VHH binders against WD repeat-containing protein 54 (Wdr54). Designs and how they scored, part 8

Target 1, 334 residues: WD repeat-containing protein 54 (Wdr54), of Mus musculus (Mouse) (q9r0d8)
Amino acid sequence: MFRRERSIPLRSSAAALSNNLSVLQLPARDLTHFGVVHGPSAQLLSAAPEGVPLAQRQLHVKEGAGVSPPLITQVHWCVLPFRVLLVLTSHRGIQMYESDGSVMVYWHALDSGDASSVQAMFARGIAASVHFICVGTCSGRVLVFDIPAKGPNIVLSEELAGHQTPITDIATERAQGQDGVADMVTADDSGVLCVWRSGPEFTLLTRIPGFGVPCPSVQLWQGIVAAGYGNGQVRLYDASTGALHVQISAHARTISALDLAPEVGKLLSAAEDTFVHIWKLNRNPESGSIEVEHCHGECISDTQVCGARFCDPLGSSFAVTGYDLAEILRFGTV

## First folded at step 24 (VHH)

Design x5 (from w3 with G54S)
Fold by ESMFold2, look of step 24:
Structure x5 (fold): chain B 334 residues (1-334), chain A 119 residues (1-119)
Amino acid sequence: as target 1 above (334 residues)
Amino acid sequence: EVQLLESGGGEVQPGGSLRLSCAASGFTFSSYEMSWYRQAPGKQREWVSHIRSSGHTNYAESVKGRFTISRDNAKNTLYLQMSSLRAEDTAVYYCARYSDYWAIEMDVWGQGTLVTVKP
């Protein structure tokens, strides 16, 4: 059983965006860094058992001459083998910072190109795979950046085609197994999923067609794709084949966040229906079938959840953000 | 000049105890988080224990209940009290400093002190 812990105050309510809570877990130090989007700014916070916040910082979209800053879509810590970068996406482009948000090391502008579009341009969906950072765009293209061990010599090395609608989320393999089947999954507003293997060139392993419902949040763990949909379903697919193994009517409203505690194989789902659920994922050792067990349900009173994440690798604590909620709520086991 | 100097290593029998010290100079010691790490021969450096300026501590599972980290801010000294020592605790032990709460890596390391737990 979870208990409410000391909340972390925010300057204002979190923006009403799916996946609007990012964490960087520092378990040796018993610290968690949080990132939350407020519109044109993002707030970074640190929390520990003896005090919250221990530190805080704000980030803003890079400002053009005489133009007010556009809205941020996501902030995310990308953990690479030799480096951690904080990545901010917005309607203007992609900003990459040192892990503490103090120094911007790279900027990639989105533009209309040769087509004058009446639709808003934006980037959305951020994940790291090995030494690459992948970022989704409103066109459905995924930009792949090759990240050096240090310095700003970041290169756009590849653009992935596989989606025809805006990218909603990108996730990379959370388990530490060798020779995994899949390295990355991308999701879009039509509910299409693409499963990729990374390398000198990314290769498409599996394309899972949509069924008329958006997929705002996705996770990948030990060859299991967990997808959260706009109708409240959680679906578990085999990453290598794309086969649907489990379909759960988990929530009454759109799923706004999924997260993994990879050391214990626990999945967190959160939705606008005010609930957070925790599930245990496994494979049957004889059949290889994906199995799921419900572990915990938590009602976050009067809160339409917009972000939720585990705060430790064992899944013993989690945090939520919500619409009209000017604090990060935290929950932990005794 | 920021410096960390470990001492107190040596040979000990299984089940024995040692107390490691780390003398700090060149900075306001009481304001910084500190950790102990260790590196066994042929292995990667691994985290052992951590202490914040507030006094909050944390430990690796392999040493929890056997090791105690502490600090004496008046003496600018970090300690690691090691008890119930086992053969797998044999390693060079390093103290290290975090630059601030946002840091993800240690910015200053000591030179290390060898602990050997004999059969």
Scores: ipSAE 0.693, ipTM 0.882, lowest interface PAE 1.1, mean pLDDT 89
Fold by ESMFold2, fold request of step 25:
Structure x5 (fold): chain B 334 residues (1-334), chain A 119 residues (1-119)
Amino acid sequence: as target 1 above (334 residues)
Amino acid sequence: EVQLLESGGGEVQPGGSLRLSCAASGFTFSSYEMSWYRQAPGKQREWVSHIRSSGHTNYAESVKGRFTISRDNAKNTLYLQMSSLRAEDTAVYYCARYSDYWAIEMDVWGQGTLVTVKP
C-alpha cells in the first residue's frame, strides 16, 4: 500500500509534543508546506514528492530585548475564506503571520493577572472555522479571534467556556456540502470534548465527558468526532448527540496525532508505540451507525512518533515526525 | 516591469486543437513556477495546469490527457497545447506566476486570451 519515500532533513529535531507536524497542502502544485517545532523555534519547509526541500525558513517567537524566546507549543496554517495565516502558539501567547511566516500580523499575550511565575501558562490547539481562528489555553478557555479579510484588525471576539483543564487540540469540519450540525471540536487533558457550532456567538452543541485519560488529538468529519486518547484508544462519537459509536484499542501507548483525509474519509492515528495506522470511516446508511475498517499499519522503527499528517486530500501520502528525529519521514502509495 | 502576455486564442471546432503561448518579460523566467487558469463567462476562475522550474507538471482532472503544459526557457515562453477541445473549454485563458514556493496565490497575471470552441 504505502512505501517509504525520500525524507526531508530538519536543521533541528522535532520536540516531543503531540501534534508536532503541521501541513499546508497545495495539490494543484503537487507541493506541501511542513511545520515542525523544537523549543523556541519552528522550522518551515516546502517540499514536493520528487525531491529535496525546495525552500525552508525558521521562525522564532519575537520578544523584547534581553528576554529569552519562549517555548513554542504548536504551529499551524489556518485557511480562511480570503486569507491564510500561519499561527504560532507558545508559553507567552499567540502570534499570527502571513502564510509564509515572513510578516507578523498580530500578537496576543496571555493574561497572567492572578497567576504567579510558578504556574505554567501556554496556548495550545489551533483551528480555523469560517473567518474565525480559535486557540486553546492552559486554563481550558478557548479564544476566538475574528479575522478580517485584510490587515491587522484582528480582534478577540469571544472566549469559550466548557473545559476546566488545558486544551490539547481543536479541530474543525470542512464538509464539501457546507452542511452538518457541528463546526468545531475542542479537547482537553481530562479527556473532555466540546462540540461547537460557529457563528457570531459560538454555540455549545454537546459536551462529551472525560474518563480520566487525556485526549491529545481530535478530528471532525461529516458529523463524526474522532478522538485519540492517552491510553491508546481511538473513539468515534456522533457529533450531534455525543454518543459513543466505536471504541478501538488502536495503540499500545499515548496517541500523539490524528489526521483526516476528508475526500475519502480516512483517519490516520499515530502514537508513542512507534505505529501509524490508517482507518476508513463510514456511516451505515440504514442505521446511521459509525463504522470503521483498518486499512494500513506502518511501524516507524526506533521512533517515538510526535506528529503525522496526510500530505494530500485523498490520503495517498503521509508524513511523520518523531522525538529527536532530524528528518520528516514520508510515505506514499504505489 | 514583470509582464505576461498570452496569445494563440481563437475559434476552433469541437475536437480541434490550439496552442496558447505566454511571453514573459522582466524576470528570470526559468526560476519561477507557472500556471494556466481559465474563466468562462459568469463563472469563477479555474485552475488548468501547473509547471515548476524543474519541469514537473500537474493538471486539473477535466483536462488531463488532452492538455499539455510546457516551457521554453530560452524564449521565456510558457505554452499550453490543447487537443480534443470541447464546448466546456470555451473561456479566457490566463497565464500566471507564483512569486516563490511559499506563495499560496499568483502574484502576476496576464491579460488573457479567448478560446472559443464552436457548438
Scores: ipSAE 0.664, ipTM 0.869, lowest interface PAE 1.3, mean pLDDT 89

